# VHH binders against o67189: the designs that were tried, part 38

Target 1, 350 residues: o67189
Amino acid sequence: METTIFQFQKTFFTKPPKERVFVLHGEEQYLIRTFLSKLKEKYGENYTVLWGDEISEEEFYTALSETSIFGGSKEKAVVIYNFGDFLKKLGRKKKEKERLIKVLRNVKSNYVFIVYDAKLQKQELSSEPLKSVASFGGIVVANRLSKERIKQLVLKKFKEKGINVENDALEYLLQLTGYNLMELKLEVEKLIDYASEKKILTLDEVKRVAFSVSENVNVFEFVDLLLLKDYEKALKVLDSLISFGIHPLQIMKILSSYALKLYTLKRLEEKGEDLNKAMESVGIKNNFLKMKFKSYLKANSKEDLKNLILSLQRIDAFSKLYFQDTVQLLRDFLTSRLEREVVKNTSHGG
Key: E = the ipSAE of ESMFold2; O = the ipSAE of OpenDDE; V2 = 0.75 times the mean of E and O plus 0.25 times the DockQ between their complexes.

## First folded at step 20 (VHH; framework vhh_7nfr_2)

Design e2 (at its last look DockQ between E and O 0.68; V2 from the best seeds 0.57)
Fold by ESMFold2, look of step 20:
Structure e2 (fold): chain B 350 residues (1-350), chain A 122 residues (1-122)
Amino acid sequence: as target 1 above (350 residues)
Amino acid sequence: QVQLQESGGGLVQPGGSLRLSCAASGFTFSSYEMSWVRQAPGEGREWVSYITDSGGETYYAKSVKGRFTIARDNVKNTLYLLMDSLKSDDTAVYYCAREEFDWEFTSWFDHWGQGTQVTVSS
């Protein structure tokens, strides 16, 4: 089957197709993320993410072929990222590629979603194993939305909330984000919160509040929750990020960057430097981000930040030296922090 | 006011060909992806084909792939469906449809034409 993500989404959750294996690709990656988020909501515990660059051939085939230990097998959704890297492990051997195709063709009870982070060319789609997947499964494309449609979507959202946005403010926001849907959704929602009482957005106000965060915008939400010590919500958001296809090393990179900036700011404050100037010296120039960093500084001692940095360094080292699952190490870190927080709240000692 | 008007339907023999047109007005046609959807008597609506805003990508339901061709003329604001090798199962009212979506990217067809009848005789 060949279809668009919108057509696929309209029917999958009500009258799913007979096919069990799908390739998701396209220029509008946020549409794929949105579909996978809805998929995760539907499948809950039966939603599984595999990384082709991290999983062995045996683990891959086991995940696709697992049978319930108990009667009444539940349908699973298996989402595979970095499938190209998995294919490299198979090499050029025709027999191994034929085995892969046979396994994919014989998926019976589960759904398998092979997710690409770009639009595939016709030559790529005509190569095995994707050629065979197109035959017994489906190819689902998320095409780029036009700039005009994205503009109208943003305008409708502001109008829905009763907010009058000046045309030059709107154009600035669209250009700032490069019409990127993930960045736009976050910035629009922040601007709505900012303008909730005033109901007007001017160019100067958008310039003060909005900023472009390169890639992995929902990682900002995770980092925010972690730095404000809401570890329960941070764990939930972490699971969502993985389901969206955010690579765990990207999460660690952003978190480490924030932790180092905060530690630097703590040292500058101890030397008596003006906080606003200190923030600009570490690249924090947006007023909204300055407000967030002020809250992070209030919530975290210098020792808290030092320990966070050391923990992140250990997670990175253990991932590399002992081939440990980075996501699980980060999850264990958060769980340990949550458990310590519970102990502190019930302890009589300081 | 968004308006879509289909034309070009009619009676045709099995194996024959037909060209449907859809005139669009009241919106920026060249910015919208478009679809053809059909409905046979007593049945639900069936998506037939889709074309991107530029016309650079096209997609087809399995039942019509290889026989139908979707095209657009963004200068004339017109959508086309070229139907070849027609079968009795293709008998339906054919609609051109505009796709809309919300902030959560739930999508639906928000505007339809009156439809044009295609009947494959015998």
Scores: ipSAE 0.634, ipTM 0.853, lowest interface PAE 1.2, mean pLDDT 84
Fold by OpenDDE, look of step 20:
Structure e2 (fold): chain B 350 residues (1-350), chain A 122 residues (1-122)
Amino acid sequence: as target 1 above (350 residues)
Amino acid sequence: QVQLQESGGGLVQPGGSLRLSCAASGFTFSSYEMSWVRQAPGEGREWVSYITDSGGETYYAKSVKGRFTIARDNVKNTLYLLMDSLKSDDTAVYYCAREEFDWEFTSWFDHWGQGTQVTVSS
């Protein structure tokens, strides 16, 4: 089966498919994320995530085996990220691919969603193991919507809320967001909130409201706040990122990368190496980024960075090994840090 | 008013071919994704095929893949379904359906034609 994410979502939640293994790919990742969000809501504790780049073959197979290590007879939704990396680990051995295919084919009690962060090429889909998966499972594609369709969606949303948007205002909004669904969703929601009792949104109003608050909820902002130990704001930004549809893995990846680089830099600094050269050695070449990293280094001791790395590793482990909610783990981490800071401040003030 | 009108159905022998058409009016046809859906006697409606607004992408149910071809002519505001190698199991009323989406990105068919009967029998 090959179908669109829209059709798939519709059928999946109304009439569960007989197939158990699905490949999700496409240009519009937001649609996939949206689906996965709904999936998570539906399955709750039975929603599990596997990271193909981090799990061993044996772990992978165990996780997919009906024998729920965790003893629950309940149907599970298993989402697999970085499947390509997993395949790379398996190597070019035909036997290993066959084993994988066999395991996937034998999935009966659970749903398995293999998620790709890009649109797969025809060649990829025609290659094992995806070729086989396509035969006993489903290929789901999330294509980009046309500009017109996006416009219609936005208009419909406003109308549903009893809000009329001036044509110029709408066009402005669409242009500003570049017809990006994630951005549009955020901005439209803001505008709806703004309009509240207003029945008409003007161009001027949209200009004032749109992107005004949108601190480019950039993952980088989150990382910046975290590294500068503004945990309260970091929590807020995290929530925004998640609501925006940013996957926690992306956040973790960037954060981990930064943390590791910082730790390396700190070590080099202690050894008396030139910081600028050191930064370049870890791939920091941009002057702006250098400035930021300098600020992070000032804000964090070697021990702080070490602890951060350990914490991130723990989060990763809990997420991957125990299938805990990565977002919640991040929240817990930030909350814990925030609490510690409060305690420190109270102890020094007395 | 949105209108969809199917045509081209009929009686055909197993292995035969049919071409269904759906004439669309009352909306910007080229802006909407379209699907074919069929309903066999005593069964629920089954999605058959989907085509993007531009016609650049097509998708098929497993049961019809390789046999059916969905196409559209946006100039003529017409949706097509080429059905080859027809089987008895393909016997159904075939509907042309317009795809609609909500803000939560749930899709549904908001408009249907009256359908055209396809009967595959020896």
Scores: ipSAE 0.448, ipTM 0.748, lowest interface PAE 1.2, mean pLDDT 86
ESMFold2 (binder alone), look of step 20: mean pLDDT 81; pTM 0.812

Design e3 (at its last look DockQ between E and O 0.74; V2 from the best seeds 0.67)
Fold by OpenDDE, look of step 20:
Structure e3 (fold): chain B 350 residues (1-350), chain A 122 residues (1-122)
Amino acid sequence: as target 1 above (350 residues)
Amino acid sequence: QVQLQESGGGLVQPGGSLRLSCAASGFTFSSYEMSWVRQAPGEGREWVSYITDSGGETYYAKSVKGRFTIARDNVKNTLYLLMDSLKSDDTAVYYCAREEFDWEFTSYWDHWGQGTQVTVSS
């Protein structure tokens, strides 16, 4: 079965499908994210996420086979990210693919959602294991919405809130956001909040309230703040990122990568190696990035970096093994660090 | 006012073919995705087929895939459903439905016609 995310969503939440394994892909990833958010809300504790790039084959199979040992067989939703990476790990062995297909085919009690972060090509869909999945499961595509459709959506939202938007203002907003659904949603919500007592939004008002595309909360800003130990600001940025629809695991991935690189660099530095060469060896070639990494190295001791890595690993583990909320774990981490800093500052003043 | 009017239904023998049409008015037809939905007696509405606004992509329920073809003419503001190899199980009232979604991207059919009866009986 091949269907759109919209049709799938309608069916899934009203009449559960007989199929248990679904591939989610498409150009409009925000729609997939939105669906997954709804899914998470529906399943609560029974919503689990697997990361294909991090999970071993055995772990993967175990996770899919785990029939609720504990008596109340609550249906689970299992979301698998980076499935392509997992497949790469399995290698080119036909037997392994067959095993995977068999496991997926035998999923009966749980829903499995394989999520791709891009639109799959026809060749990919026609290759194993996806070919097989398409036969016993479903392929769900999230296509881009037309500009007109997006415009209508935005207009409808304003209208629902009793807000009239000048045509020029609307066009400006749409252009500013580049018709990005996530950005639009954020900006529109801001504007709605702004207009709470106003019935008309003018171009000038939109210009004043709307964020410049350049102010997009960048995951890198978060990482920058965290590594520079500005935890308070990092928390704020984290919230913004999450609100913007950035998946916390993406944040974690970048952060972990940076942390590991930094730790490596710190070690190399201790060994007396040239820092510039060392940076290049870990893939940092851009001068701007080199400068940033130098600042991070100054801000963090080897021990700090080690602790950071351990903390990130812990967060990852809790997220993956215990299915805890990654965002909350990150918040807790930042809060904990913030508290420690406050205590340090109070003990030295004193 | 948004109006959708289905036509082309009738009585056909198993293995037969029908062509359904849906005339759309009161909105920019070319800007909306459209679906065919059917309702058999005593059953709920079942999605049959979906077509994008431009007609570039089509999707089908498993039960009708390979047999039904959805098409649209945006100049004529008309949606079509070509039904081949009809089965008794295809007996239903068929509706054309306009696809809509809310701010949370929950999709729903906001308009549909009166429907056209398709009866497949030997």
Scores: ipSAE 0.680, ipTM 0.858, lowest interface PAE 0.7, mean pLDDT 87
Fold by ESMFold2, look of step 20:
Order: sequence, then structure tokens, then C-alpha cells
Structure e3 (fold): chain B 350 residues (1-350), chain A 122 residues (1-122)
Amino acid sequence: as target 1 above (350 residues)
Amino acid sequence: QVQLQESGGGLVQPGGSLRLSCAASGFTFSSYEMSWVRQAPGEGREWVSYITDSGGETYYAKSVKGRFTIARDNVKNTLYLLMDSLKSDDTAVYYCAREEFDWEFTSYWDHWGQGTQVTVSS
């Protein structure tokens, strides 16, 4: 079967299809992420994520196995990222591709979602194993929405909250985010909170408040919480990010970049540099970003930032050198930081 | 006011062809994805076909793929369904429907035409 993510969504959660294996691809990746978030809510602990670049062939087939002969097994949702990397491990050996296709065809009780981070071309879809998946399963595409539709979505949301947005402010926001849906949702929700009292948004206010990085916007929420030392909430957001399909190494990249910028800013302040100029020198020009970085600088000493950088380097090294699970290493880091924060506060209670 | 008006239905012999049209007004037609949906007597509504706002991508229910073709003319604000090799099972009222979604990207059809009857019988 071949369908759109919207049409698939209309039926999957109410009258699920008989097919069990689906390929999700498309230009509008946020629609795929939204669908997977709803899938995670439905399946809870029966929602499993596999990373094709991290798992062995044996682990892959074990995760897909049908287990109960007494009819007691609950339906599971298995979501596979980086499937292309898994296929590279198989190489061009016909026997291994035939085994993969056989395993996928025989999925009976579970759902399997093979997620691509781009729109696949006809040639890619006509190649095995995807050709076979199209036959016994389904291909689900998330097409790009037009700029006008995205603009109307944003306008409807502001109207819903009774907020009058100036046309220039709206156009600036759309251009700043590049019409990226994930970024727009976050920025619009922040602007709604900002304008909750005045009910009007001007161009100057959007320029002051809006923050745009085309990379994964939800990762910046995690980084914000971590840098403000809210480790308990950071742990909860981390789990959500992984379930939403954010690769753990991307999280490490962004956090490391921020930590290094902050450490640099601390050193520049010690040399007598103007903070605003220093921020611009490390690429921080947006007013909202400047506000956030000022708060990060207040919350973290130079020694805190140095120790954070060293910890991130250790996590990266252990992930690569010893093949340790990056997500678990990061979770353990946050847990240990939360425990140390508790001890620190308790020692001041006397 | 959003208006969708279907036309082109009728009585057709098995194996015959029909062309359905849907005239759209009251909104920026070229900005909206559109679907054809049908309802047979005594049954619920069944999605038939979908087309992107530009017309660059089309999708079909399994029951009609290879026989039906969805198309649009964004200059004339018209949606089409070209129906070939018609079967008795295609007998239904055919609606054009506008695709919509909310802030959480839950999708639905927010406007429908009055429908046009297609009857396939010998």
C-alpha cells in the first residue's frame, strides 16, 4: 500500500490496517515525528526503538520475534531508525537480504515502522527490501506543506488565543524559522506565553523574543534545563527526545557546542570583553539567545563549565571506544549530577 | 464561504469511464490538499484519492489504484477524478473534500461538496 501520513493517521489509531510493516519517509519530517509521538502514547512500554547503526543482525531479528504461543502477547510497535546503516552491515549478500525480507513478511502480531530521515526516490523504493515491503506492507509519505498553509496554521493558532499579530511580525517569524514546523510550534507557543497579557505582537517583540536554529528545536529545551541545573526535568525531557527519534549523538553535539561557547564567554569576560560583543563573536546575535546565555552564565561557574565539557568528552569516548549506550551514559551523568546537587544542598542545611 | 460543487456523475455500464469535476470557491484552492471520498448505499464514507496542493503527488485507495486518476487545475480552481474501468462496486455518491489539520497535526476533512451520484450497472 502507498498513502500519506495524514490519511494513514486518520485510520491507524481507530481502524488499524492488516499490514504490519511500514516505511515512513518524506520531506516533512515533523509530521513523521508527530505520528511517532502519538504511537508512543498508544503503545507505552510496548514501544521499542531500534537504531540501525547500533544494533547487530541478531539483536534486530530478536527484537522482531514473535514470542507467545498461548495468545497472551501484547501488540508491540517497533520503530527502526537508520535502517540504511543496518542494510550496509548486511552488504550485498543475497541470502542475508532474503532472510531480512522473510522476517519482515512474517511479522504478524506487532507493527514495524521503518523510518527514513528524507524523502525516498522511486529508485530507492523499487530496490529490495523496500520493494517487498511495499508489496506486503505499506509506504507512508509525509509531503511538504506549502508556505501558505503553514502561515494559515500559525495565524489560526494566534487567533485561537486572541492574539493580534502584526503582518510584518508574522512574516519575520516565518522567514526566521524557514517555515520549519517544529521550530514554528515552539516559537509560536513561546510568543503566545509572552503576549498573554497584551494580546498584541509587534515586529520588535518578535525580534526580541524569537529564537531560531534549524536543527532539532526540542534539543535546545533539554540543553536549557541542563545548563540551568534542573536535572530532574532534563531527565524527563531526554527520555521524550529519544522516543521522538532524536539521535543521542546530536544531543551531545549541541550540548558540547553550548558548553564550549559558555566557557569561552567566561574567559572573554575575564579579559574585559564587552559581553554583548563576546556573544556575537561566538555566533550569538539573537536577542532571545543572548538572554538565555546570560542566564546560563549566571547559573554556571567557569569550573562548572570545564567539568561539564570533560564529562561530555568522557561520555563521547566511552560511547565510541567501548561501545557503551550513549543514552544510558547521558542518563547516568544526569542522575549523578542530580545526586550531587542534593548532597550540596543538604550540606548547607546545618 | 467555502464552497465545493461536484458534477459529472451518472449511469455507466461496467467497464465504462466517467470524469468527475469539483468546482472550488471561497478559499485559496491552490494552498489545500484535496481528496475524493465516496459513500455507497448503507455504508460509511470511504477515502478514494488524495492530491497535494501543487498536484505533484497523488495517492489512491487500493480498490481504485490503476483505474482512477486524481488531478487538479489550480488556475480554474477545479479538482478532477478520472474514473476508468468502472465496476459495480464503484457505485456511490462521490464527494470532494478539503484536507485540514489542527495544531497537533491531527487531520480531518473540514468541508465537503454535496456529492455527485455514480451508478455502475448493466
Scores: ipSAE 0.610, ipTM 0.826, lowest interface PAE 1.2, mean pLDDT 85
ESMFold2 (binder alone), look of step 20: mean pLDDT 85; pTM 0.854

Design e4 (at its last look DockQ between E and O 0.52; V2 from the best seeds 0.63)
Fold by OpenDDE, look of step 20:
Structure e4 (fold): chain B 350 residues (1-350), chain A 122 residues (1-122)
Amino acid sequence: as target 1 above (350 residues)
Amino acid sequence: QVQLQESGGGLVQPGGSLRLSCAASGFTFRSYEMSWVRQAPGEGREWVSYITDSGGETYYAKSVKGRFTIARDNVKNTLYLLMDSLKSDDTAVYYCAREEFDWEFTAYFDHWGQGTQVTVSS
């Protein structure tokens, strides 16, 4: 079965499909994320995420085979990211692919969602294991929305809120956001908040409000705040990111990458290496990013960074091995850090 | 007012062919994805086929894939369903439906036609 993300979600949430394995791919990744967010909401604790680039073959199979041996186990939704990387790990051995296909085919009690971060090519879809998956499961595509459709969506939203937007203002907004759904949604929501008492949005108002350095809820902002030890703000931003449909493990990935780089840099610095060269060696070439990383290095001791990495690893492990809520784990982490800071400040004031 | 009107249904023998049409009015037809949905007696509604706004992509239920073809004419504001190799199991009321989604991208059909009866019987 091949269908669109919209058609799929309608069917999935109303009349669950008989198929158990689905491939999610497409040009519009935000739609996939949105769907996954809804899925997570539906399944709650029974929502599990696997990362194909991090999980071993054995672990992967174990995770998929965890058939509710115990008759009473609730249906689970298993989401697999970076499946392509996993396939690379399996190698070119036909036997391994066959095994994988067999495992996927035998999924009966759980739903498995294989998520690709891009639109798959026809060649990819026609190759194993995806070819086989298409036969016993489903291929779901998230296509880009037309500009007109997006415009209509935005207009509808404003109307629902009792807000009239000038045509020029709307066009401006659409152009500024480049019809990016995520950005557009954020900006529209901001504008709605702004217009809460206003019935009309003018071009001037949109210009003033839109893309205002307002705290663009960006994953990078979150990482920035966390690394600069503003945990309170980080918590707020985290919530916003999650509400926006960003998967927490994606956040974790970025954060982990930064933490590891920082730790490496700190070590190199201790060895007396040139920091600029060191940054370039870890892939930091942009001057802006270099400045940020310098600030992070100032804000964090080697021990801090080590602890951060360990904490992130723990979160990752709990998320992947014990299928705990990654968002909650992140919240707990931030809260814990915040509490520690408060205690430190109270002990020195006394 | 959004209107969808199906036509082309009828009685056909197994193996036969039918062409359904859905005339759309009251909205910018070219801007909306459209679907065919059918309902057999005593059964729930079943999605049959989907077509993008431009008509560039089409999708089919497994049960009709290879036999049915969805098409649209955006100039004529008409949706089509070409049904070949019809089977008894294809007997149903066929509906034209407009695809919509909310701000959270929850998809739903916001408008339906009255439907056209397709009966496949020997």
Scores: ipSAE 0.669, ipTM 0.842, lowest interface PAE 0.7, mean pLDDT 87
Fold by ESMFold2, look of step 20:
Structure e4 (fold): chain B 350 residues (1-350), chain A 122 residues (1-122)
Amino acid sequence: as target 1 above (350 residues)
Amino acid sequence: QVQLQESGGGLVQPGGSLRLSCAASGFTFRSYEMSWVRQAPGEGREWVSYITDSGGETYYAKSVKGRFTIARDNVKNTLYLLMDSLKSDDTAVYYCAREEFDWEFTAYFDHWGQGTQVTVSS
């Protein structure tokens, strides 16, 4: 079976197919995330997650078992991330792949969802074990949504609330978020709350309110200060953002997105690509954003950006896996950078 | 107003072929993913095939994979279903349907055509 995430959603939650093992992949990863969120809501305590890079063969096969130690079984949804890493741990032995395929084919009461973080190519889907999964299970694709469809979704939401959004304000919001569905959802909901009384949103208001909780505090200001290496002010703005209830994951998402785009732009500059063309290739089309990104590129070396990306990845991993406070990890990062600056200035001043 | 009008149905022998068309108007057809859905007598609606807005990706229900081909012409604002190797089980009213989703990304069909009857008889 091969189908889209939307068609799969329409059937799975009402009249599910007989297949029990599914591969989820595609360019529009947020749609996979929303499907898995609905799945988690349905299955509650029977929703389990496996990390293919962290579990043993024995743990993996036990988790797919339809029988618990205490007998009987209740239908479970088993979600597997990093399946490629699990396959690497199995090695290249044909017999081990055959065992894996046999186990997957024999899932009878549970549902197994193998989640990929990218769109798989034909040759990847034609390789075992995915070739066999396509036969006895299903392949579910989350295709990219067009920019026009995303724009209409946002317009419809504002219209539903009776809010008139100026065209240039809407275009600015779409470009600023890069048509990212998660970011758009968060910012549109915030803008709706802002405009609930006046019912009109202008360009200037979107510029001020997007990524902000007050007139003088917004996530864009924090990212700007950090990328221009004003760590003392960035730290103060971070504390203000958290005090006003800005979600730490949104801060991490925006900063990570900017850092990755900047690193990519540095690589493209090294290869001689025109900067304007390069910026459009990573989704930066707005002149205001182009100006800001040019200043960020001037202020940061490729090594600076690589280290920033690695630090953000560690912060995300530690907050997720070791339950450490995301905000404190960000604060520690900024404090470390600030202390490095202080040592440098003290050395020059004697 | 959004309009979807199917045509091309009829009576065919098993193993025969048909080409269904769906003329779209009242909206920007090229911006929407589209599906064919069928309903056999006394049964619920069954999804048949899906095509992306550009036509670059197509997907099929297992029952029709390899026999049916969905296509679109974004200049003529027309959706097609090319049906080969027809079986008696393919007898149904065939609808073209516009794909939609809400703010929570719950998927649904927001507009349907009137349908065209396909009958495969021995």
Scores: ipSAE 0.656, ipTM 0.849, lowest interface PAE 1.2, mean pLDDT 85
ESMFold2 (binder alone), look of step 20: mean pLDDT 86; pTM 0.861

Design e5 (at its last read DockQ between E and O 0.53; V2 from the best seeds 0.69)
Fold by OpenDDE, last read:
Structure e5 (fold): chain B 350 residues (1-350), chain A 122 residues (1-122)
Amino acid sequence: as target 1 above (350 residues)
Amino acid sequence: QVQLQESGGGLVQPGGSLRLSCAASGFTFSSYEMSWVRQAPGEGREWVSYITDSGGDTYYAKSVKGRFTIARDNVKNTLYLLMDSLKSDDTAVYYCAREEFDWEFTAYFDHWGQGTQVTVSS
């Protein structure tokens, strides 16, 4: 069985499926998380999580074994993360895969959810053990929602709260969030709270409130300063953002996105493409953002942007692979840039 | 007002084919995912097929996979269900339903048609 996360949700919570093993994957991981949250709520103490990279083979099979000596055991929901890592541990031995498949096939009392953090490719789904799972269980996909669908969702929410949002304001919000559901949800909720006294949200209001931790601290201010090469102020703002609990990876994500877009725009400009059209092609449609991006393009050479992208990629890699402090890495980056700028200014003054 | 109207149902012999249509009005059809749902006599409603807003992705219940095809024409605001190799077990009222989800991403059908009767009998 192959179905969407929404359809699966409707069916699972209303009529228990006969199948017991499900693979959850997709581009929209937030929907999977939301589903799992609901699942956890439903099962409570009977909700169990296994980590494929941490669990031994023996422990894994024990966890899936329905041999509860205790006859009255409540149905459990078993969620498995990092299943790919577990498979790697099992090695290339055909016998081991067969054993795994057999164990999964024999799940009768519990529900097993194998969660992937990305969309699986057709080849992956056609390979063992997932091929077999698809035969006796279900494949559930969380697809990305269309931009229009997301827009409608947001509008509906504001309407439910009696808030009228200007079209430009809405578009700005959507662009800033990059249609990320999690971020969008958070920002919309903030805006709703803000608008509790006001029934109309203007573009200016959204600019002030969106991605703000406080009235004076905004992630986009940081990005703006960095891209305009005011590294000293950027460092100060960074510290403020961190102190207010903004996750550095979120900052990095936004910055990376902007840098990539700018680099693309620079390339297109070099090819003689109209800048306005180019900006729209990379999803920059808001006039305010267009203006900002024009400023960024003036402030940065193609080489500058390339170097920025590479630096951000390095920071991301060090954070994810070596578990280094992302904040410190970002600080180091900014400090390094600041030092270079000072040297450049002293060499030309001189 | 959102309206969904099914048509194309009827009596067919086992192994026969039918094409169901659902005419949509009162909303931007191209912005919504759509499904077919059926209800057999004495049974609950069963999901049959799902199609994305653009029509790019389709999904089917195990019971109809390989036999049924869901399609849509966003210009004509029409949803289709092509049913081939019909079986007696396919006898049901078939409904067109609009897919929706709330802010918490709880999925539900927010609008239904009146349904069209499909009877498969020798």
Scores: ipSAE 0.812, ipTM 0.918, lowest interface PAE 0.6, mean pLDDT 89
Fold by ESMFold2, last read:
Structure e5 (fold): chain B 350 residues (1-350), chain A 122 residues (1-122)
Amino acid sequence: as target 1 above (350 residues)
Amino acid sequence: QVQLQESGGGLVQPGGSLRLSCAASGFTFSSYEMSWVRQAPGEGREWVSYITDSGGDTYYAKSVKGRFTIARDNVKNTLYLLMDSLKSDDTAVYYCAREEFDWEFTAYFDHWGQGTQVTVSS
C-alpha cells in the first residue's frame, strides 16, 4: 500500500487496512506528528513507543511478539523511532536482517509504525528491510504543504476567532516561522490569546508577541507548566510530546537550560543585581521571555531550583549509565511532585 | 460557490477505457490537493487516487495502481482520471473531492461533485 498521510488518517481511523506494518516518512514532519497524536488518543495505554537508539534487539523483538493473555482482542499500536539506529545495531548480519523481516511480516494482533524524520528516496525504499515492508505493509508519505495553503489555514483560524490581521503582520509571522507548521501553530495561538479583546493584530503587535523557537516549540509548553508547578497538565503534555516524536533528551536539554538560568538569576538577585540586566546576561532579551521568566522566579524558590537541577542530573545519569527509560524517569519525577502538591494542599492538624 | 462537476462516465466492456473529467469553479483550484473517490452499490466510499496541488505527486489505491492515471490542468481548472483495463469491480459512482484539513490537521473532504456513473459489464 502507498498513500498520503491525510488519506491514511481518513481510512485508518474508520476502516483500518489489512496491513499491519507502515512506514511513515515525508517532508512535512509535523503532519506525521499530528497523525501519531491522534493514534495515541485512540490507543491510550496500548500506544507504545520504541527508540531504536535505546533498545536492545531482544527488547525490540519482544515488543513486537507480545500477545495478550486476557480474553478478547487487545490491539496495540507500536511506534518505532530511530529505526536506522536500530538497523546499525544489527550490522551486516544477514540472518538477523532476515529475522527482522520475518517478525515484521508476521505481525498479526498489533499495528507497527516505523517513523522516519525525512522523506525517503526510492533507493532507500528499495533496500531491505523497507523493500519487504513495502510488499506486505504500507508506505505513507507526508507531503509538503504549499505556502498559500499554510497562509489560508492561518487566516481561517484568525477569522474563526473574529481577529483581523493586517497583511504585513501576517506576512511577517509567516516569514518569522519559515512556514513551519509546529512553530506557526504555537505562535498563532499565542497571538489569538493576546488579541482576544481588541480583535486586531498589527505588525508592531506581532513583532512584540511572536518569536521563533525552532524545533523545540512544544517543549517550551511543557517547561512552562512544570516551572509554574502545574504538574497534572505537565504530565499530559509530556505524553503528547513523546507521541509527537520529540526525543526525551531534547526535553531534558531545554528543561535543564531553563533551570540553570533561573538558579543563576536567583543568585544574581541575592547579590542585588538589576533583574532586567541579569536576564540579559543569561541570554533572555525578548520581552515575552522576560515576562515568563519573572513568573518562573516568583513560582520557584532557590531551593526548588536546586532540587530540580539535582533531579535532572540524576535522571540524565540513570538514562546514560543504567540505560533506563528517560520518559519513565521524567514521569516518576512529575508524579512525585504532584503527590507533594496534593499533600501540601491537604489540611493537617489545625 | 465552490462547484465540482464530473463528466465522462458511461457503460464500457471489461478491458475498456474511460476518461473522467471534473470541472472546478468558485475557488483557487491550483491551491488544493484533489482526490477521486468511488462508491459501488451498497458499499461505502473508497478512495481511488490523489494528486498534489501542483500535480507533482500522485498516489493510487492498490486496486487501481497501474491501470488508472490521475492528472490535473491548473489552467483549465480541471481534474482528470484516465481509467484503463477496466474490470467489473470498477463499477461505481466516481466523485471528485477537494482535500481539506482543520487547525488540528484532521483531514476531510469539504466539497464533492455530484458523481458520474461508470459501469463495466458485457
Scores: ipSAE 0.662, ipTM 0.850, lowest interface PAE 1.2, mean pLDDT 85
ESMFold2, look of step 20: ipSAE 0.626; ipTM 0.824
ESMFold2 (binder alone), look of step 20: mean pLDDT 86; pTM 0.859
OpenDDE, look of step 20: ipSAE 0.716; ipTM 0.864
ESMFold2, look of step 21: ipSAE 0.612; ipTM 0.798
ESMFold2 (binder alone), look of step 21: mean pLDDT 86; pTM 0.862
OpenDDE, look of step 21: ipSAE 0.661; ipTM 0.838
ESMFold2, fold request of step 22: ipSAE 0.641, 0.584, 0.576; ipTM 0.829, 0.808, 0.746
ESMFold2 (binder alone), fold request of step 22: mean pLDDT 86, 86, 86; pTM 0.865, 0.865, 0.867
OpenDDE, fold request of step 22: ipSAE 0.800, 0.803, 0.812; ipTM 0.912, 0.914, 0.921
ESMFold2, last read: ipSAE 0.662, 0.651; ipTM 0.847, 0.837
ESMFold2 (binder alone), last read: mean pLDDT 86, 86, 86; pTM 0.867, 0.862, 0.863
OpenDDE, last read: ipSAE 0.801, 0.802; ipTM 0.915, 0.914

